# Ledger of designs, part 22: VH-VL binders against Beta-1,4-galactosyltransferase galt-1 (galt-1)

Target 1, 206 residues: Beta-1,4-galactosyltransferase galt-1 (galt-1), of Caenorhabditis elegans (o16374r189to394)
Amino acid sequence: KMSICVPALFGNGYDAKRIVEFIELNTLQGIEKIYIYTNQKELDGSMKKTLKYYSDNHKITLIDYTLPFREDGVWYHGQLATVTDCLLRNTGITKYTFFNDFDEFFVPVIKSRTLFETISGLFEDPTIGSQRTALKYINAKIKSAPYSLKNIVSEKRIETRFTKCVVRPEMVFEQGIHHTSRVIQDNYKTVSHGGSLLRVYHYKDK
Below, E stands for the ipSAE of ESMFold2; O stands for the ipSAE of ESMFold2 at other seeds; V2 stands for 0.75 times the mean of E and O plus 0.25 times the DockQ between their complexes.

## First folded at step 11 (VH-VL; framework fv_spartalizumab)

Design y5 (from x5 with heavy chain Y109S, light chain N34M; at its last look DockQ between E and O 0.51; V2 from the best seeds 0.00; counts 0 for: pae E 2.3 > 2)
Fold by ESMFold2, look of step 11:
Structure y5 (fold): chain C 206 residues (1-206), chain A 120 residues (1-120), chain B 113 residues (1-113)
Amino acid sequence: as target 1 above (206 residues)
Amino acid sequence: EVQLVQSGAEVKKPGESLRISCKGSGYSFTDYWMHWVRQATGQGLEWMGIIYPGDSYTNFDEKFKNRVTITADKSTSTAYMELSSLRSEDTAVYYCARHDYDTGYPLDSWGQGTTVTVSS
Amino acid sequence: EIVLTQSPATLSLSPGERATLSCKSSQSVLYSIMNENYLTWYQQKPGQAPRLLIYWASERESGVPSRFSGSGSGTDFTFTISSLEAEDAATYYCQQYYDYPYTFGQGTKVEIK
């Protein structure tokens, strides 16, 4: 069982088609629930309708929440509240929970294995509470297909200044945006994955 | 420009071990997969194994599993393939080849090949 | 392990003719989530390393002439040279990279009469 926490979605000018692609592709990968935090009153009309459709069809849980966003430090700490809320919603319910932004995708490297099988292998050691891997920015020119490696046009292939996490929610005491700050017991581990089995891509359209 | 330069031709006796190097240049060595492929004279291509130098993950064809070791040295941008307990049927040209998973271009750059002869 | 079976073993054709090569996989190599077939075609001329021509079953590599094309999905794949030229005499291999080991087909030799 897998879920995704999107701790902040700001609705200004996002293309609703990209929201559809995010939800549909992750559903196909076996993500059973996507939690999205946003201020619904500030969403564009088509975006609001799209998110409502998926919420009514039980593919997402849309959480109306106003985040303070003045200064970087305040924005960061405001997202910690949504991250913590989402962690708690999944504790005892979901086996693996991903924390990523709306246009970021975790994908398996070995294509004969599902995302769930890949994640399960990375958590084979029962003391591992979280896996952290570098975010890879891909400059993609997408014609009419969903995001994929087939449509990449890249002059900027990799940016690794940020990382993203997948966790066992019941083993995490404090989760950050880009790392697990504390596991519930000192003998549980947070580890960094080097990218051979799991990738996370951020698709830039410009 | 991307280059993969392999160590030179070798002549071996049955039972000995083989070690071939493949030095990559013109790209970020740890961001690309390295494959090993061999080809006996007049025969097809045979995949042997792979390494991701970024985290040292490896995988091998099971028919070589007990005999093959693949490693990488990040400081010299060099991958190594070792094949032990050599037999005459291991006579082949051995290739290394680069793979960028993120762009979906599998074996887009190949080494020049290393000719290995195993003589009884 | 996934076995790739190529046919025919040898094609002998005249310049300007259409060459059609088959590669059949024992298991699907389609990643259906993103509609990507993890199958690649290479050309190998005598004494040379293989050259990448087609990836994802149908995408031509940069600098590959448009007379080369690939098609198919899942288990059945076709490589076509629409109008054969003398320099196309080579052995052509398919390879899958869907599941370990990343096996090759046995090759199809294309000869010019």
Scores: ipSAE 0.658, ipTM 0.847, lowest interface PAE 1.2, mean pLDDT 83
Fold by ESMFold2 at other seeds, look of step 12:
Structure y5 (fold): chain C 206 residues (1-206), chain A 120 residues (1-120), chain B 113 residues (1-113)
Amino acid sequence: as target 1 above (206 residues)
Amino acid sequence: EVQLVQSGAEVKKPGESLRISCKGSGYSFTDYWMHWVRQATGQGLEWMGIIYPGDSYTNFDEKFKNRVTITADKSTSTAYMELSSLRSEDTAVYYCARHDYDTGYPLDSWGQGTTVTVSS
Amino acid sequence: EIVLTQSPATLSLSPGERATLSCKSSQSVLYSIMNENYLTWYQQKPGQAPRLLIYWASERESGVPSRFSGSGSGTDFTFTISSLEAEDAATYYCQQYYDYPYTFGQGTKVEIK
């Protein structure tokens, strides 16, 4: 009943280990399907092998996405196209769909609850079509610190302008990269969740 | 430097209400959880409730649910705990404490405590 | 509600001895997805607010001496002071932050004789 749309896998910032961690952790959280949009000619051999493995094992749906026209300066438009396609693939099929990148994870705050239970609570009001959650950056170096007496410096950055969404796909008419642009009826709502029950983390490797 | 400063000691009679403030400084007030914990003389720590000032989410121990209100004023970086229908058993030191959820350790900073005495 | 039971209630030891404190949880506090135990240990001296020592069952807070350690998983947790010093006389509390309400254990008082 939960799916993830990864609307663009561009650039060389991902390795196969990160892809494995993303797929396996989200599967443990109850994500049933992951849709990945990528230009396969731009993938290194390790990433291709990894994605093929999961595609062949029916863990992901891999969509070969190339933009044959005006690749220069089309990054934003390419993402909107993949977001729209993924929304339509999930409409009428999936109860809750997340839109995020491989380095971003939705995490429940209350540890005794599953991700599905947390999301279901956020959508308890049946008029809510989407939830936006602020993206938070995590300094992995602090988490890697030795078990000893080292000082821990709390470092987090909240960028509310950069948010990630989870939606009921059947209630969304138009989905943007960082927000729901339009719901299907005027009395349905888009909500900004402040982070008390659900967080989304972006992990820095630096 | 993270600092939590609580309002001063109070003496109350049974049936009255109390309101304790906790002003946070040295950090982004809306990005951290605030807990309320109390301790009667010679007794253990008792968790009362929590607020996330960023979206005003609250949760309480059921034993206080009908008597406790927890609020936050983002403009003054101040959390408040109100306890109504006071009893002698509510005599305690009341603490606020900050929770740094994203770095994985709770209650990393505590207020100085507010001593509340409920007696006839 | 998750109940934390600490033992012993009081522990009287000489300087240099090993102190071993137990905290047992009525339910598991293990977050299996990340293999994290949501249990903390605090030290409290008379007239003071509690001081965070250990989080995630076994991680020492910055500035905490290495003689303090925590271990355990799921429902059974242990806090150890490897070589007791006079300044360690205090009451020690465990707390879980896995599920609301975020309950404390009743405390173990460590005394120096």
Scores: ipSAE 0.665, ipTM 0.850, lowest interface PAE 1.3, mean pLDDT 83
ESMFold2 (binder alone), look of step 11: mean pLDDT 91; pTM 0.920
ESMFold2 at other seeds, look of step 11: ipSAE 0.645; ipTM 0.841
ESMFold2, look of step 12: ipSAE 0.520; ipTM 0.783
ESMFold2 (binder alone), look of step 12: mean pLDDT 91; pTM 0.922

Design y6 (from x5 with heavy chain H99Y Y109S; at its last look DockQ between E and O 0.68; V2 from the best seeds 0.63)
Fold by ESMFold2, look of step 11:
Structure y6 (fold): chain C 206 residues (1-206), chain A 120 residues (1-120), chain B 113 residues (1-113)
Amino acid sequence: as target 1 above (206 residues)
Amino acid sequence: EVQLVQSGAEVKKPGESLRISCKGSGYSFTDYWMHWVRQATGQGLEWMGIIYPGDSYTNFDEKFKNRVTITADKSTSTAYMELSSLRSEDTAVYYCARYDYDTGYPLDSWGQGTTVTVSS
Amino acid sequence: EIVLTQSPATLSLSPGERATLSCKSSQSVLYSINNENYLTWYQQKPGQAPRLLIYWASERESGVPSRFSGSGSGTDFTFTISSLEAEDAATYYCQQYYDYPYTFGQGTKVEIK
């Protein structure tokens, strides 16, 4: 009943260990499908092998996506295209869809509750089409694995300009990278969650 | 650096209400949960409730549900705990304590305690 | 509600001895996603607020002497003072952060003979 859309995997800041950790931890949290958009020609052999393994095991859907050229406007609209494609793939199929990057994790605060139970509570009002919350930037200095979701000592800050969303895909007309631009009916609403029940961690490499 | 300063000792009669303040300084008040914990003389610690000032979310031990109110004033970085319909059994030291799961340091900062005596 | 039961109620020992305290939970406090136990140990001396010693069942807080340690998983937890010092006379509490209400154990009082 839950899926993740990763609208673009690019840049050389991601290694296979982080991808394994992302997929495995989210699967443990009850994420049933992860959609990953990438230009497969740009991936190294280790990354290709890892993503193929998870695709073959039906944990991810890997979608090859190539821009013909790059400038700011075309790049942004290219990302909106992958977001829109992923939204449509989930409409009528999944109950809740998350939009985030590989280094970002949604986690419940109350540990006795699953991610699904937490999200279901946040969408208890049937008119809510999306929830967004601010990222917590974490600079993890712990070497123990997995290094996501466990920080004994960290540097953090709250970033209110950058939020991530979980949506009911059937209620969203237009989804952005950091917000829901429009819901399908005027009486449906977008809600900002202050972080008491759901946290979003963004892990920064050094 | 982090300080939690509570309001002073109180003497109350049964049936009255108490209101204890807890002012946080040296940290971003809205980014941390705050617990309320009490301790009767010679007894153990008793968790009462929690607030996240960032969105005003609260939760309480069922034992106090109809008597306790926890609030926060973001402009003064101050949390409040109110306990109504006081009984002699509510005589205790009341603590506020800071809580942050993000860094793994739950309850690493405590207020000095507020002694409350409920007597006729 | 998760009930934490501590034992013994009182432990009287001489300086240099090993103190071993138990905390048993009525249900598991292990979060399988990160494989951590949401259990914390505090020290409290009379007239003072509690002091955090151990979090995640086994992680020693910075500035806490190395003679203090915690172990265990799921429902059974142990707190150890490897070589007891006079200033360790206090009451020790476990607390769980797995589910509301975030309950404390009843405490173990450690006395110096």
Scores: ipSAE 0.621, ipTM 0.826, lowest interface PAE 1.6, mean pLDDT 83
Fold by ESMFold2 at other seeds, look of step 11:
Structure y6 (fold): chain C 206 residues (1-206), chain A 120 residues (1-120), chain B 113 residues (1-113)
Amino acid sequence: as target 1 above (206 residues)
Amino acid sequence: EVQLVQSGAEVKKPGESLRISCKGSGYSFTDYWMHWVRQATGQGLEWMGIIYPGDSYTNFDEKFKNRVTITADKSTSTAYMELSSLRSEDTAVYYCARYDYDTGYPLDSWGQGTTVTVSS
Amino acid sequence: EIVLTQSPATLSLSPGERATLSCKSSQSVLYSINNENYLTWYQQKPGQAPRLLIYWASERESGVPSRFSGSGSGTDFTFTISSLEAEDAATYYCQQYYDYPYTFGQGTKVEIK
C-alpha cells in the first residue's frame, strides 16, 4: 500500500550502514516497495553489494540510471526524470508514494498509529492528491552509525528549509522534487501539512 | 534561554470562564507542541490538552472536550487555554509546558503555573 | 486511554536507603520502529512545577544526579533512587507519550523519615 521513491542516489557521501538503516526502518513502518535510481557502475563495492542484496531479496527495485552527457552538468533535470518515472511505476499500483532521499524519514507523531494509518488520515478527503511536509534537518553529532532513530534524534538543533511529498500517484500528473506541480483533475488539490501528525527528518552525519 | 511565562492568578465564580496565557520565548514558537496540565491542591498532575502552533492542531482529554479551547497567536508567541462553565472542582494550578518531539525531550520547559480558585 | 498505575502511593524511607518506584501501563508504550519506550519520570516538590528526570524510560536528563535511574520496557517500569538524600523528598510521576491523552500516573510520594 505504501512505496518510497529515491529519485537519485549519487555514489558520494553515503555508506552501506545508511542503506541498511533506511530499508530496514521503512520496512518496519510498512513500506512495501522502495525504488532506487542510481548509476550502478559508479557505486563503491560495499554500496553495490548491499543494494544488490536487497534487490535480489525483493526489498527494493534498483533502477540503473545514467544521465546524458552535457557540458554544463545537469542533475536537476535528471532528478525530474527519475521522479516522473517512479510516479508512473506507482500509478495504479500503490496507494501512497513518498519521495525522499536515503537519509530522510517520514515519521508519524502519534506512536499508537502506524505510518499507513497516519497517511490515510491526512488523505481522508478524497480530493487530496498530495501532501507536502516540511523537511527538518537533524544534526547527528554521534560518532557511531545509528541503528535506531534514538541516537540521531537526541540532537537538539533543528534546521528546516524544504518540503517533501507523499502522494496518491494516480492523482498526480506532474511531480517535482519538492512539490506536486499538477494534479490530474481540476478539483483535486495539493495541500501542505504543518507537521503536527507527520514529520519528515533529514539526518546529518559528522 | 527557553522561557514560558503565564498570566497571573485568578479568582472565579462557578459558571464563569477562565483564560490563561502562556508566552514562549527563546525558541521557534511554531516548531514545538504546547501542553496544558493542571493540578488540584494535594492531587496529581492531569493532562488537559495540546496544541501545535505551526498548524493549529489540537487534541484534548475527552473530559474537557466541550469546555476547553486551546489557541495560539503566532505573532505574539503566546498560547491560550480557555475553560468554560467553571466548577469548584476546577480549582487548581494550571501549567503550560513545551514538548520537543523532534529531539525526544518531552515537557522540557514548564511555565511557572497559574493558580485559579473557583468559589462562590 | 492508557492508564498508568504507580505503586506504592507513599514510600517513607531513611536517608541512604534505596527507593524503588513502580509504574505499570495498561498497554505497551514501546514503539517498535525506534525501539523506544515513550515513558517519562518527573519530580515535583511542593509549590514547584514538575522537573524532568528520566525520558525514554531510562535516559537521564542533563544535570540530574546519577543516583536517579529508570528501567523497564513495554508495560512495566521502575524508577530507582540508589541512595536517598534529604532533597529527594518529593512526589514522582510517570507519564506516557505514546497515545493521546498523554496520561500521568497518580504519583508516588517519597518521604524521608
Scores: ipSAE 0.611, ipTM 0.824, lowest interface PAE 1.6, mean pLDDT 83
ESMFold2 (binder alone), look of step 11: mean pLDDT 91; pTM 0.922

## First folded at step 12 (VH-VL; framework fv_spartalizumab)

Design z1 (from x5 with heavy chain T103I; at its last look DockQ between E and O 0.79; V2 from the best seeds 0.00; counts 0 for: grease 19.1 > 18.9)
Fold by ESMFold2, look of step 12:
Structure z1 (fold): chain C 206 residues (1-206), chain A 120 residues (1-120), chain B 113 residues (1-113)
Amino acid sequence: as target 1 above (206 residues)
Amino acid sequence: EVQLVQSGAEVKKPGESLRISCKGSGYSFTDYWMHWVRQATGQGLEWMGIIYPGDSYTNFDEKFKNRVTITADKSTSTAYMELSSLRSEDTAVYYCARHDYDIGYPLDYWGQGTTVTVSS
Amino acid sequence: EIVLTQSPATLSLSPGERATLSCKSSQSVLYSINNENYLTWYQQKPGQAPRLLIYWASERESGVPSRFSGSGSGTDFTFTISSLEAEDAATYYCQQYYDYPYTFGQGTKVEIK
């Protein structure tokens, strides 16, 4: 059983097609629940319609959240609160929970393996509560949909200062945006995965 | 200017071990898989195994599992393939080849090949 | 493991003729998430390392002449040289990279009469 937490969707300006792509591709990969935190008043009509459709069909859980403070910048704009809420919603309910944004995709490297099989292997050691892996940035010009995992023309940039996590939610005490801050007990651990089996892609718009 | 440069030809006797190096240059060595492929004279290509130097992950064709070791040295950007308990059937040209998974490209650059002869 | 079977074993044709090579996989190499086939075609001339021509079953690598093309999906794949040139005399291999071990076909030797 797998879930995704999208801890914040800021403001209008997102393309509704990107949301469709995100939800559909992750559903194909076996994600059972997607939790999305957003201020619905800030969404354009196309975005609201799309999110309502998926919420009504029980593909997502849409959580209306008004950010208590807005400034330019990404860190701690209420994301710690939504990350913590989402972690707690999954504790005791889902086996693996991913934390990522709409433009970020976790994918297995070995194509004959499902996403669930891949992450199950990474958590084979029962003391592992969290896996973090480097976020890979890809500049892509892709004209066909659904297409986020396919690259016809691209520029590639590899960035190690940003990471994304998949966790066993019952083993995590405090989750951050880019890392697991604490596990519940000292004998549980966090692991950095080098990218041979699981990758996270960030597709840039230009 | 991506280059893969392999160590030179070798002549071995049955029962000995083989070690071939493959030095990669002109790219980020730890971000690409390195494959090992061999080809006996007049025969087809045979995949042997793979390493991801970034985290040292390896996988091998089952027929080589107890005889093959694949390693990488990040500091010299060099991959190594070792094959033990050599037999005459191991006479072949051995290639290293680079794989860029992120852009979906298969083996885009190949080493020049290392000729290995195993003779009694 | 996935077995790739190429046919014919040898293809002997005159310059300007169309060459059609087959690669059949024992299991599908189509990844349903991105709808791509994880199958490649290589050219190997005597005494040389293989050269990548086609990836994802149908995408031509940069610098590869347009007379080379690939098609097919799932288990059945075709490689075509639309108008043979003398320098196309080589052995052509398919390879899958869907599942370990990343096997090759046994090759099709293309000869120019």
Scores: ipSAE 0.615, ipTM 0.827, lowest interface PAE 1.6, mean pLDDT 83
Fold by ESMFold2 at other seeds, look of step 12:
Structure z1 (fold): chain C 206 residues (1-206), chain A 120 residues (1-120), chain B 113 residues (1-113)
Amino acid sequence: as target 1 above (206 residues)
Amino acid sequence: EVQLVQSGAEVKKPGESLRISCKGSGYSFTDYWMHWVRQATGQGLEWMGIIYPGDSYTNFDEKFKNRVTITADKSTSTAYMELSSLRSEDTAVYYCARHDYDIGYPLDYWGQGTTVTVSS
Amino acid sequence: EIVLTQSPATLSLSPGERATLSCKSSQSVLYSINNENYLTWYQQKPGQAPRLLIYWASERESGVPSRFSGSGSGTDFTFTISSLEAEDAATYYCQQYYDYPYTFGQGTKVEIK
């Protein structure tokens, strides 16, 4: 019912502990499929072993995106290509697809509701093709794995310039990293959600 | 410095309406939930409802849903709670309180309270 | 609607004694995703708004004396004042913020003899 597309994981920007936390937390939230696009040649040994472990155990779909570095514009078109490929992999298969990075988490506000129930409510209008909401930047010192996700003595920055999307993939013609560029029909809608029911946190470790 | 300042005490008759304001300052008004909680004399706290001024989302305790309206004016950083068809049982102190969901503090700052007396 | 039941209704103790307050929830307020309990304790003195003491069942708010503590999980929660002081005379409320409506317990009044 729900999937996550991680459109480009470029090598040394992430540590393996965050990948584990991302996968485990989202599995607990009911995400059924996680698609990760990366250049496997650029991964360090710990990250490569972690991603291979989850891929071998069928917890993620790891897609090797390796193009020669000598091509100008390759990473721009590669990013669009991975987003488009992931959108197409989910069209007709997955009801709701999230596009986000490993350090970003979609969280329901009402704790008695699952992520799926929250998203389903936001998409009750059948003409809504995508929902986007602003990132909340949190510098939290979490002593345990992110399944606690409690922000004690944290710094908070609300950033409205950057948004993340959850979509009905069959209604989207062109998807960007932070917005839906086009829906497939003029009467389908892209909606900005103000954060009362669904929040997205960007955790940073300064 | 975060501060919530409520409108002054009111005396009402049954059947009238109540409107209490709560002005928030020292924080980004649209980024925090505002709750309304009341307390009758000698009684416990009773949650009435909530608004998120950022998108105007509201939720109410079902016992008030046909009588309560909660709104926010972003330009003045002021939340309002209206309670119609007043009864003697609505005699209470009414509080507004701020909620920062992002850091786990459901009601970290409270207004000073507004005393409302409903009598015939 | 989640009902919170506090006991005892009134607790009268001497300075230096240990106060133990109970809050029982009609259903779990443990959020399995982050493994935290969405339960908060407030202190209210006469004529004042409530003051936040404990959140997530056990985390002490900044500036709250260390003699105040909270524990428990799921449906059963305890608030403790390890050594009562005269200023602790107040009514203490638990509140859940797991599901709407965000109900309060009925309160426990702590009196100092």
Scores: ipSAE 0.620, ipTM 0.822, lowest interface PAE 1.7, mean pLDDT 83
ESMFold2 (binder alone), look of step 12: mean pLDDT 91; pTM 0.920

